# Designs tried in a protein design chat: VHH binders against 6-phosphogluconate dehydrogenase, NAD(+)-dependent, decarboxylating (gndA). Part 45

Target 1, 299 residues: 6-phosphogluconate dehydrogenase, NAD(+)-dependent, decarboxylating (gndA), of Haloferax volcanii (d4gst8)
Amino acid sequence: MQLGVIGLGRMGRIVVDRVLDAGHEVVAFDLSAEAVAAAADAGAEPADSVADLVDRLGDDKRIWLMVPAGDAVDATLDDLDPHLDGDDVVVDGGNSHFEESVRRAEACSAAYLDCGTSGGPAGAELGFSLMVGGPQWAYDELTPVFDAVATGPDGHGHMGDSGSGHYVKMVHNGVEYALMQAYGEGFELLAEGRYDLDLESVAKTWNNGAVIRSWLLELCEEAFREEGSDLGDVDDHVAGGSTGTWTVQEALEQEVPVPLIYQSLAERFGSRADDRFSRRLANRLRYGFGRHEVARKDD
Below, E stands for the ipSAE of ESMFold2; O stands for the ipSAE of OpenDDE; V2 stands for 0.75 times the mean of E and O plus 0.25 times the DockQ between their complexes.

## First folded at step 20 (VHH; framework vhh_7z1x_3)

Design e03 (from z05 with E106Y; at its last look DockQ between E and O 0.95; V2 from the best seeds 0.82)
Fold by ESMFold2, look of step 20:
Structure e03 (fold): chain B 299 residues (1-299), chain A 127 residues (1-127)
Amino acid sequence: as target 1 above (299 residues)
Amino acid sequence: QVQLVETGGGLVQPGGSLRLSCTASGFTFSKYAMNWVRQAPGKGLEWLSLISWSGGSTYYADSVKGRFTISRDNAKNTLYLQMNSLQPDDTAVYFCARLTFKENPYTGYRTYTFDVWGQGTQVTVSS
């Protein structure tokens, strides 16, 4: 089939390359002329603008968005909307918040699919895991494209109504935070415990038959292989957390307890603090018992 | 030397019009999306408008939509901003900026950012 792709960063190029390799046709546009030229070298038909991309697609347009989340998605949809009707399909493959996806689905003249995309840059080789929300008919129509972009026919699924794709992806990221924290705590205990262990060997052993095996644990094994069991000079400052924050906010709104996800997000926030007021006060209170008569040199 | 130079600022009465120019040098202008951004007295930066490298796609902040028009002439390496129906709260230093992207190497997703800025041109709207 013929697919328009708007947004040709790393993730958008993976979509282009994979659908081309599956024998589909691609019309590609990006705000970088260099990115468009690179996609053309790979076999895509270049477009000079959103309007040009639409003209090259003809009727019953199928358009995949991989633009930055937020205002860029809305701006792109505003540019597209005069050219769209109910027979067209737009896929948002970015990391939009699910409420934004619901709003966009209601406003869009085309059928709108929110596609939670997991796998990052590794998707080029392995294919993605795709969590898709929106009208069933639109999902079914795009199955040949999803087959190409995902890690195979089982690597994608229709989650439910509009917003459900980005919602399921959001929750996945919350679970990921908790799993990362759990692995981190386990390996810290092993590293600082009573035995002198080769943590690469431990991770490798667990990945071969243990019930806690996972791709995250394969990444632990790789990290110990590359950095050593002490993790070399890897920093303990953990950035990010937007989607984990969204998960916790949704859990509070729905009154669903997610204490492990809460705690993992809090640990990530705590990793950014160098001198915690709460710890300073706690230390002062512990030293204050029974020594309140001792003069302090600064008072 | 990569450079952006704004011209065309000045004093304008409320309801008036003004056209800003931004001349680019030291890079291939026609390969880049370009932006206008302003900074009102005592305030932060406010993004106003974006134009694609070909000029075929344009985007505007709600605050200026319908009043401002971004355009470019790739043969002259020049970006323009036509400003109509100017009001006192449009008083600011106006900058042109070159769009670039910052990629998260772990997720593969990117965000917009600006890597080249002009020195700015003052626009003052007062009676």
Scores: ipSAE 0.729, ipTM 0.906, lowest interface PAE 1.2, mean pLDDT 92
Fold by OpenDDE, look of step 20:
Structure e03 (fold): chain B 299 residues (1-299), chain A 127 residues (1-127)
Amino acid sequence: as target 1 above (299 residues)
Amino acid sequence: QVQLVETGGGLVQPGGSLRLSCTASGFTFSKYAMNWVRQAPGKGLEWLSLISWSGGSTYYADSVKGRFTISRDNAKNTLYLQMNSLQPDDTAVYFCARLTFKENPYTGYRTYTFDVWGQGTQVTVSS
């Protein structure tokens, strides 16, 4: 079959390559001419605009979006919508908020599939895990594409109604945050504890049969191998957190406690501050009740 | 040297029209999407319009839809903004900016950003 792909960053390019490798055809567009050219070199048919892409796809339009979440998705959909009808299918493979996906599905003239995509750049080799929300018939129609983009037939699933794909992806990321924090805390204790340990060796040992083995743990082993047990000059600043924030917000709304996910998010937020007002106050309060020396920034 | 230079700004009456130009040098202009952005006094930057590298796709902020038209001439390395039905609220410094993207090395997702800016041109709408 033929797939239109809009957005040819790292993730979009992975979609293009895997679909082509599976024997399908791709029409590709991006706001970067260089990205379009690169996709063309890989075997995709280049488009110079959204309108051109739609024209090249013909009567049955199947379009995969991998553009930045937010306004870019809306802008792209606005550009597409005049050319789409109820028999067409649009997939949003980005990290959109699930409520926005519901809104967009309602507004879109085509069948709208919200597709949570997990695996990161490593998906280039293995494929992604795909969580897809929207109409069942549209999901079924694009099964060959999902087979190609995912780790295989078992690497994707229809989650349910519109928004459910991005919803499940959101929760997935919340779990990811918590797991990363758990591994981090454990290894920090091992690093700062009473034993001088080779943390690469520890991670390797755990990765070979321990209960807590996972891809994340494999990545820990890799990190220690490349950076050393002390992680070299790796900074403690951790960016991101939007999906974690959304997860916590949803949890509050549903009255479901997620203390571990929240704590992991709080640690990320805390990593971005040079100092914390709360700790500054705590430092000063020690003087108040015990006349303990107050540590000053100039010290 | 990579450079963008805006021209065409000035004083215009409400309801009037103005055409801005932005000339690019030092890079392959036809490979990049281009933007118009403005900054009103005491306000932050406001994105107005984007045009794809070929000119085939155009996008507008709600605040300027139906009034402003973005276009480009790749042979002349020039970006344009036709502004019609100008209002006092359109008073600002107008910038052209080259679109690029920032990619998250861990997730693979990217965000759009601007890496080259002009010096800006003043547009004043007043009776």
Scores: ipSAE 0.829, ipTM 0.942, lowest interface PAE 0.5, mean pLDDT 95
ESMFold2 (binder alone), look of step 20: mean pLDDT 90; pTM 0.889

Design e04 (from b02 with S57T K102T; at its last look DockQ between E and O 0.92; V2 from the best seeds 0.80)
Fold by OpenDDE, look of step 20:
Structure e04 (fold): chain B 299 residues (1-299), chain A 127 residues (1-127)
Amino acid sequence: as target 1 above (299 residues)
Amino acid sequence: QVQLVETGGGLVQPGGSLRLSCTASGFTFSKYAMNWVRQAPGKGLEWLSLISWSGGTTYYADSVKGRFTISRDNAKNTLYLQMNSLQPDDTAVYFCARLTFTENPETGYRTYTFDYWGQGTQVTVSS
């Protein structure tokens, strides 16, 4: 079949390559001419605009969006919508908020599939895990594409109604945050504890049969192999956190406690501060009740 | 060296029109999407419009949709903004900006941003 792909960053290019490798045809567009040219070199048919892409796809339009979440998705959909009808299918493979996906599905003239995509850039080799929300018939129609983009037929699933794909992806990321924090805390204890340990060796041992084995743990082993057990000059700053924030917000609305996910998010936020007002106050309070020396920034 | 130079700004009455130009140099202009943004006094930057590298795709902010038209001439390395039906609240410094991307290394997803700007041109709408 033929797939239109809009957005040819790292993730979009992975979609293009895997769909082509599976024997399908791709029409590709991006706001970067270089990205379009690169996709063409890989075997995609280049488009010079959204309108051109739609024209090249013909009567049955199947379009995969991998554009930045937010206004870019809306702008692209607005550009597409006049050319789409109820028999067409649009997939949003970005990290959109699930409520926005519901809104967009309602507004879109085509069948709208919200597709949560897990695996990151590493998905280039193995494929992604795809969580898809929207109409069942549209999901079924694009099964060959999902087979190609995912790790295989078992690497994707229809989650349910519109928004459910991105919803499940959101929760997935919350779990990811918590797991990373758990591994981090464990290895920190091992690093700072009473034994001088080779943490690469520990991770390797755990990865070979332990209960806590996972891809994340494999990545821990890799990290220690490349950076050393003390992680070299790796900074303690951790960016991101939007999906974690959304997860916590949803948890509050549903009255479901997620203390571990929240704690992991809080650690990320804390990593970005040069200092913490709460700790500064605590430091000063020690002087107040015990006349303990106050540590100053210039000391 | 990448350079963007805006021209065409000035004083205009409400309901009037202006055409801004942005001349690009120091890079292959036809490979990049270009933007118009503005900054009103005491306000933050506001994105107005984007045009794809070929000119085939254009996007507009709701605040200027139907009034402003973005276009480009790749042979002349020039970006344009036709502004019609100007209002006092359109008073601002107008900038052309080259689109670039920031990729999240953790997720692999891209974010749109700007890496080069012109010096800006003043547009004042007043009776």
Scores: ipSAE 0.844, ipTM 0.949, lowest interface PAE 0.5, mean pLDDT 95
Fold by ESMFold2, look of step 20:
Structure e04 (fold): chain B 299 residues (1-299), chain A 127 residues (1-127)
Amino acid sequence: as target 1 above (299 residues)
Amino acid sequence: QVQLVETGGGLVQPGGSLRLSCTASGFTFSKYAMNWVRQAPGKGLEWLSLISWSGGTTYYADSVKGRFTISRDNAKNTLYLQMNSLQPDDTAVYFCARLTFTENPETGYRTYTFDYWGQGTQVTVSS
């Protein structure tokens, strides 16, 4: 089939390359001329604008968006909408918040599929896990494309109504935060505990039959192999947190307790600060009980 | 050295028009999307418009849609902003900015950023 792809960053190029490899045709556009040229070198048909991309697609247009979440998606849809009708399908493969996906589905002239995409840059080799929300018929129509982009026929699924794809992906990221924190704490205990352990070996052993095996644990094994059990000079600062924040906000809105996800997000925030005010105050309060010397900052 | 130089600012009465230019040098202008951004007195930066490398795709902020028109001449390495129906709230320093991308390492997705800016040109809309 013929697929338009708008947005040719790392993730968008993976979509292009996998769809081409499966024998489909791609018309590609990006705000970077070099990205368009690179996609053309890989076999895509280049477009020099969104309008040009639309003109090159046949009837019943199928367009995959891989642009940054937020205003870029809305701007792209505004540009597309005059050329779209209800027989067309637009897939938002980015990291949009699910409420924005619901709004966009209501406003879009085409059928709108919100596609939560998991696997990151590793999807080039492995394929993605795709969580798709929106009209069933549109999902079914794009199954050949999802098969190509996903890890296989079981690597994608129709989650439900509009917004459900990005919603399920958001919750997945919340769970990921908690799992990363749990692995981190476990390996820290092993590293600082009473035994002199080879943490690559521990991770390998766990990932071969233990209940906690996972792709994240494979990445732990790789990290220890490459950096050593002490993680070399890897920094203890953890960036990010936006999708974990969304998960916590949704949990609060729905009154569903997610205490491990809450705490994992808080740990990320804590990793960004030296000398926490709360601990300085707690230290000072020990002086107020009259029995403890106050630890003071070094010179 | 990448340089962006805005010209065409000035004083204009409400309802008037003004055309800004931004001359680019030190890079292949026709390969980059370009932007106009403004900063009103005491306010933060406000993105106004984007034009694709070919000129074939344009985006506008709601605040200027229908009144402002972005265009480019790749042969002259020049970006333009035609501003019509100017009002006092349009008073600001106007900058041209080159769009670039960074990859978010956590998600693998790209984010937009502006890597080079002009020095700005003042537009004042007053009676």
Scores: ipSAE 0.674, ipTM 0.887, lowest interface PAE 1.5, mean pLDDT 92
ESMFold2 (binder alone), look of step 20: mean pLDDT 89; pTM 0.872

Design e05 (from z05 with A33S; at its last look DockQ between E and O 0.94; V2 from the best seeds 0.82)
Fold by OpenDDE, look of step 20:
Structure e05 (fold): chain B 299 residues (1-299), chain A 127 residues (1-127)
Amino acid sequence: as target 1 above (299 residues)
Amino acid sequence: QVQLVETGGGLVQPGGSLRLSCTASGFTFSKYSMNWVRQAPGKGLEWLSLISWSGGSTYYADSVKGRFTISRDNAKNTLYLQMNSLQPDDTAVYFCARLTFKENPETGYRTYTFDVWGQGTQVTVSS
């Protein structure tokens, strides 16, 4: 079949390559001419605009969006919508908020599939895990594409109604945050504890049969192999956190406690501060009740 | 040297029109999508319009949709903004900006950003 792909960053290019490798055809567009040229070199048919892409796809339009979340998705959909009808299918493979996906599905003239995509850049080799929300018939129609983009037929699933794909992806990321924090805390204890340990060896041992084995743990082993047990000059700053924030917000709304996910998010936020007002106050309070020396920034 | 230079700004009465130009040099203009952005006094930057590298796709902020038209001439390395039905609240410094991308290394997803800016041209709408 033929797939239109809009957005040819790292993730979009992975979609293009995997769909082509599976024997399908791709029409590709991006706001980077260089990215379009690169996709063409890989075997995609280049388009120079959204309108051009639509024209090249013909009567049955199947379009995969991998554009930045937010206004860019809306702008792209506005550009597409005049050319789409109820028999067409649009997939949003970005990290959109699930409520926005519901809104967009309602407004879109085509069948709208919200597709949560997990695997990151590493998905280039193995494929992604795809969580898809929207109409069942549209999901079924694009099964060959999902087979190609995912780790295989078992690497994707229809989650349910519109928004459910991005919803499940959101929760997935919340779990990811918590797991990363758990691994981090454990290895920190091992690093700072009473034994001088080779943490690569520990991770390797755990990865081979332990209860806590996972891809994340495999990545821990890799990290220690490449950076050393002390992680070399790796900074403690951790960026991101939007999906974690959304997860916590939803949890509050549903009155579901997620203390580990919240704590992991809080640790990320804390990593971005050079100092904390709360700790500064705590430091000063020690003087108040115990006349402990106050550590100063100029010390 | 990579450079953008805006021209065409000035004083205009409400309901009037202006055409801004932005001339690019030092890079292959036809490979980049371009933007118009403005900053009003005491306000933050406001994105107005984007045109794809080929000129085939155009996008507008709601605040200027139907009044402003973005276009480009790749042979002349020039970006344009036709501004019609100007209002006092359109008073600002107008910038052309080259679109670029920031990639999140963790997730692989991009965000749009600007890496080259002009000096800006002043547009004042007043009776």
Scores: ipSAE 0.848, ipTM 0.952, lowest interface PAE 0.4, mean pLDDT 95
Fold by ESMFold2, look of step 20:
Structure e05 (fold): chain B 299 residues (1-299), chain A 127 residues (1-127)
Amino acid sequence: as target 1 above (299 residues)
Amino acid sequence: QVQLVETGGGLVQPGGSLRLSCTASGFTFSKYSMNWVRQAPGKGLEWLSLISWSGGSTYYADSVKGRFTISRDNAKNTLYLQMNSLQPDDTAVYFCARLTFKENPETGYRTYTFDVWGQGTQVTVSS
């Protein structure tokens, strides 16, 4: 099969490399000339523009987008649309919000598949978990590509109508935030608790048969191996959170309670605050209640 | 040193046209996608347009689509912006900017950003 790939960051290169390794052909384009050259060195056919990529694909085009979420997706689709018709298929493998994916599916001249992609950079070796929304026929026709990019035959699935792929991925990220927080709290208790523990050993033991085993816990084990049980100089400032925010917003709109996901997002926001006004006020109010000595800044 | 220099700004009446130029030096211009960005008085930066390194793909903000045309001449290391049907709200300092990328190392997804800016050229649209 011949696949166009637009967007050759790390995630896009994983798609290219895995599709090539499966014996398919790739035409590749990126806004970085160096990224295009690197993909060509790996065996892709380079393109010097979106129009050039489309010309090299011929009829019944199949194009996988791995461009930044937001305006870049819309700009790429505007560039593609004059060349597309209903026999073509476009896959958005980026991290778009599901409502934007619904809008884009309605506007696109081609069949549009929103493809939630999980696994991050580790997908190079392991393959991704792919959650795909959009027309069933388009999903079915791209199965050979999804087989190549996913971890295995059960590593991809058609979730449902347009937007459902990015929707399921969004909820997955909300769950991920809660799991990360839970592991973090558990290991913090072990680290600051009554025993002097080797946390790599604890994580390793749990990963071999405990009911809380997971890939995230394997990453905990790796982190303790590489950084030590005290996590060395790893910072406690946690960036990101946009997809977790989307999950919470959707839960509020649907009136589905997700309190662990809510709290995990709040902990991430709190990690960015250095001097919390709310805590300073709370300390001052304790003085007002019982005239206790109030801790002052710079004491 | 890596440098971008904008020229071609000035005073123009509403409905008029201007062509901005941006001359690049100190890097291989033909390897980089390029942008125009503007800053109106008292406002933040507004992205206007992007052109791919080969010149084959162009993108526009809705506010300027149909009125502005980005182009490049890789042999002359020069980026252009043709601005037609100018309106008073187009009054701003116009910058050219070189595209680069910021990657989230945990997810592998990236965003576009700008690593080299010109000093800007003033465009004033007034009756």
Scores: ipSAE 0.697, ipTM 0.896, lowest interface PAE 1.4, mean pLDDT 92
ESMFold2 (binder alone), look of step 20: mean pLDDT 89; pTM 0.881

Design e06 (from z05 with T111I; at its last look DockQ between E and O 0.96; V2 from the best seeds 0.80)
Fold by ESMFold2, look of step 20:
Structure e06 (fold): chain B 299 residues (1-299), chain A 127 residues (1-127)
Amino acid sequence: as target 1 above (299 residues)
Amino acid sequence: QVQLVETGGGLVQPGGSLRLSCTASGFTFSKYAMNWVRQAPGKGLEWLSLISWSGGSTYYADSVKGRFTISRDNAKNTLYLQMNSLQPDDTAVYFCARLTFKENPETGYRIYTFDVWGQGTQVTVSS
């Protein structure tokens, strides 16, 4: 079939390349002329604007968005909407918040599929895990494209109503935070504990039969192989946290307890500070209760 | 030497018009999306408008939609902002900026950023 792709960063290019490899046609546009030229070299039909992309697509347009979450998605949809009708389908494959996906689905002239996309850059080789929300008929219509982009026949699924795709992806990221923290704590105990261990070997052993085996644990093995058991010069400042924050906010709104996910997010925030007001106050309170001398800044 | 230079700022009365220009040098202008951004006194940066590399797609912040028009002449390496119906709260330093991208190396998703800025040109709207 013929697919329009708007947004040709690394993730968008993976979509283009996999869809082309499956024998489909792609019309591609991006705000970078270089990115459009690179997609054309790979076999896509280049477009020089959103209007040009739409003009090159036939009736019943199928368009996949891989633009940055937020205002860029809305701007792209505004540019597209005069050209769309109810027989068209738009897939939002970006990292949008699920509430924005619901709003966009209600406003869009086309059928709107919110597609939570997991696997990161590894999706080029392995294919993605795709969590799709929106109308069943639109999901079914795009199955040949999802088959091409996903890791295998079970690598994509219709989650439910509009917003459910990005919602399930958000929760997946919350779980990922907790798992990362748990692995981190376990390996730290092994690294700082009483034995001199080869952590690459430990991770490898665990990932061959232990109940905690996972792709994330394979990445632990890779990290120790590349950086050594001491992790070399890898910094302990952990950036990011948007989707973990969204997961915790949703859990609070729904009154569903997620203490491990919440704590893992808090640990990530704590990694960014060396001088904590809360600890300074705690030290000062020791003076109040026990009359201990208080350590002062620059001691 | 990659450079952007704004001109055309000045003092205008409310309701008046100005046309800003941004001349690019040291890179292939026609390959890049371009932006206008402003900074009012005591305020942060406010994105105003973007134009695609071909000129075929334009985007505007709500605060200027209908009053400002972005355009480009790729043959002259020049970006323009036509500003109509100016009001006192349009008083600011106006910058042109070249769009570029960063990628999160773990997720592969892109973010928009600006890697080349002009020096800015002052626009003052005062009766």
Scores: ipSAE 0.659, ipTM 0.876, lowest interface PAE 1.4, mean pLDDT 91
Fold by OpenDDE, look of step 20:
Parts: sequence; C-alpha cells; structure tokens
Structure e06 (fold): chain B 299 residues (1-299), chain A 127 residues (1-127)
Amino acid sequence: as target 1 above (299 residues)
Amino acid sequence: QVQLVETGGGLVQPGGSLRLSCTASGFTFSKYAMNWVRQAPGKGLEWLSLISWSGGSTYYADSVKGRFTISRDNAKNTLYLQMNSLQPDDTAVYFCARLTFKENPETGYRIYTFDVWGQGTQVTVSS
C-alpha cells in the first residue's frame, strides 16, 4: 500500500524506512527540504507541500503525521482537511495530549487515529510499540503499516475509542519515569554505599535472570560500560516531564494515587534547580533552633 | 555570514497596506521554511506566518488570517509579507526568522524553533 508521511525528523524517518523496508510505498513531506531529500534518497517519493503530498496519494489517502505536538499538528490538519473525506485515514504518531486527540478526531473529516509510539530512536532497528485509538475499521485498514512500523504484529494494538492510544502512551511514560527513578535510586545506593562495586557487572548480572531485568536495565548496563561506574561527567540535569505531568494530572482527576510516578516527576523538576528555596530555608532554620552554622553561597 | 534583512516597514493609516520584504544571504534559502514574527511594545514575540521551503504550504496565526499573505521568491532569496487592512494593534517590530528544529534525544521527537533572525522593521499603524 501507499503511505503519506508528514514530518521527517528522527522518528518520522524511522516510520518511512520501516514502511519502505516492508515493501510499501511512501510519499514524504517535511518543512526541511533536506529531510525530504534524504527520504527520497531512501526510496520515498518526495512532496514539496502538503497539497502535493495529497495529490500524489490519489483517492485513498492514508497519512501518518510525525510533527511536533501542539500547534504544528493543528496547522497540518487544517492544511489536510479540505482534501480529506470519511474514507481517508490520518494517524497522529506524535506525543499529543489525549484530550487534544479527541478534539482533533471530532473535527477531522477523515478517520483519525491517535497512535502512541514507544521505543524512541532505538525503534529504527527493532520497531516501535504502537498504541492506537480511534475507529476499528481505520486501524484494520492500516494493519500492514502498523506491522511494518511496530516490532511486528504483536507490537501494536487497538486500544479503543478516540484518544485511547495517546492516553495509554501517556500512562506508559508515567511508568517509565517511575522505573527510571527506581533503578536510579538503587544504583545510587550501590554507588554511595559501603562496598566498592563494579556497577556494570551488577547490571549485567541482574540483566541475566533477575526479577528486575528490563530494557531500561540493559540501558543501565550500557551506561556504566560507556561512562564508568561513577558515570564520568554525566550531569544530573534531567529534561522533559510533560507526559509525566499529564499522567499525574489525570490521576488526580480520576482520584487514583500514583505516588511513585509523582515522585519521579518531582525528582526531574528538582534536577533543574541550582538551589532550592526549601533547602535554603531548611539550612537557615538549623541556625534558628540549634545555632548550627549556615552554609553560604560564597563559601 | 548567515543573515536576514527586513525592509518595507513604516507608518500607515488604519485600513492601509504594507508589503514587507526579507532578504536572505549566507545560506541556501530554498531549503528552509521561513517565518514572520512580530513584537509589539511591552509584549512578547508573536508568530504570524510560516511558508514552506517551496512555497507550496502556508500557515497563519488567527490574528492575521485573511489579512496577511506570506510568499517567497527563492530565485531572489526573498521572503514577503503582504499586510492588508492594518489596525493599530498591528503596530510592532516585524521579524523574519528561519525555521529549524531541535530533537529531544530521549524521545526522538522534534520541536520547531528559529535559529536566524533579522534586525526587524518597524510597522506603525496610526491615524
């Protein structure tokens, strides 16, 4: 079959390559001419605009969006919508908020599939895990594409109604945050504890049969192998957190406690501060009740 | 040297029109999407319009839809903004900006950003 792909960043290019490798045809567009050229070199048919892409796809339009979440998705959909009808299918493979996906599905003239995509850049080799929300018939129609983009037929699933794909992806990321924090805390204890340990060796041992084995743990082993047990000059700043924030917000709304996910998010936020007012106050309070020396910034 | 230079700004009465130009140098203009952005006194930057590298796709902020038209001439390395039905609220410094993107190394997803800016041209709408 033929797939239109809009957005040819790292993730979009992975979609293009995997679909082509599976024997399908791709029409590709991006706001970077260089990205379009690169996709063409890989075997995609280049388009020079959204309108051109639509024209090249013909009567049956199947379009995969991998553009930045937010306004770019809306702008692209606005550009597409005049050319689409109820028999067409649009997939949003970005990290959109699930409520926005519901809104967009309602507004879109085509069948709208919200597709949560997990695996990151590593998906280039193995494929992604795809969580898809929207009409069942549209999901079924694009099964060959999902087979190609995912780790295989078992690497994707129809989650349910519109928004459910991105919803499940959101929760997935919340779990990811918590797991990363758990691994981090454990290894920190091992690093700062009473034994001088080779943390690569520890991770390797755990990865080979321990209860807590996972891809994340494999990545821990890799990290220690490449950076050393002390992680070399790796900074403690951790960016991101939007999906974690959304997860916590939803949890509050549903009155479901997620203390570990929240704590992991709080640690990320804390990593971005050079100093904390709360700790500054705590430092000063020690003087108040115990006349402990106050550490100063100029010390 | 990579450079953008805006021209065409000035004083115009409400309901009037202006055409801004932005000339690019030091890079392959036809490979980049281009933007118009403005900053009104005491306000933050406001994105107005984007045009794809070929000119085939154009996008507008709601505040300027139906009034402003973005276009480009790749042979001349020039970006244009036709502004019609100008209002006092359109008073601002207008910038052209080159679109680029950053990738989140953790997720692989992109965010759009601007990496090259002009010095801006003043547009004043007043009776």
Scores: ipSAE 0.830, ipTM 0.944, lowest interface PAE 0.5, mean pLDDT 94
ESMFold2 (binder alone), look of step 20: mean pLDDT 90; pTM 0.892

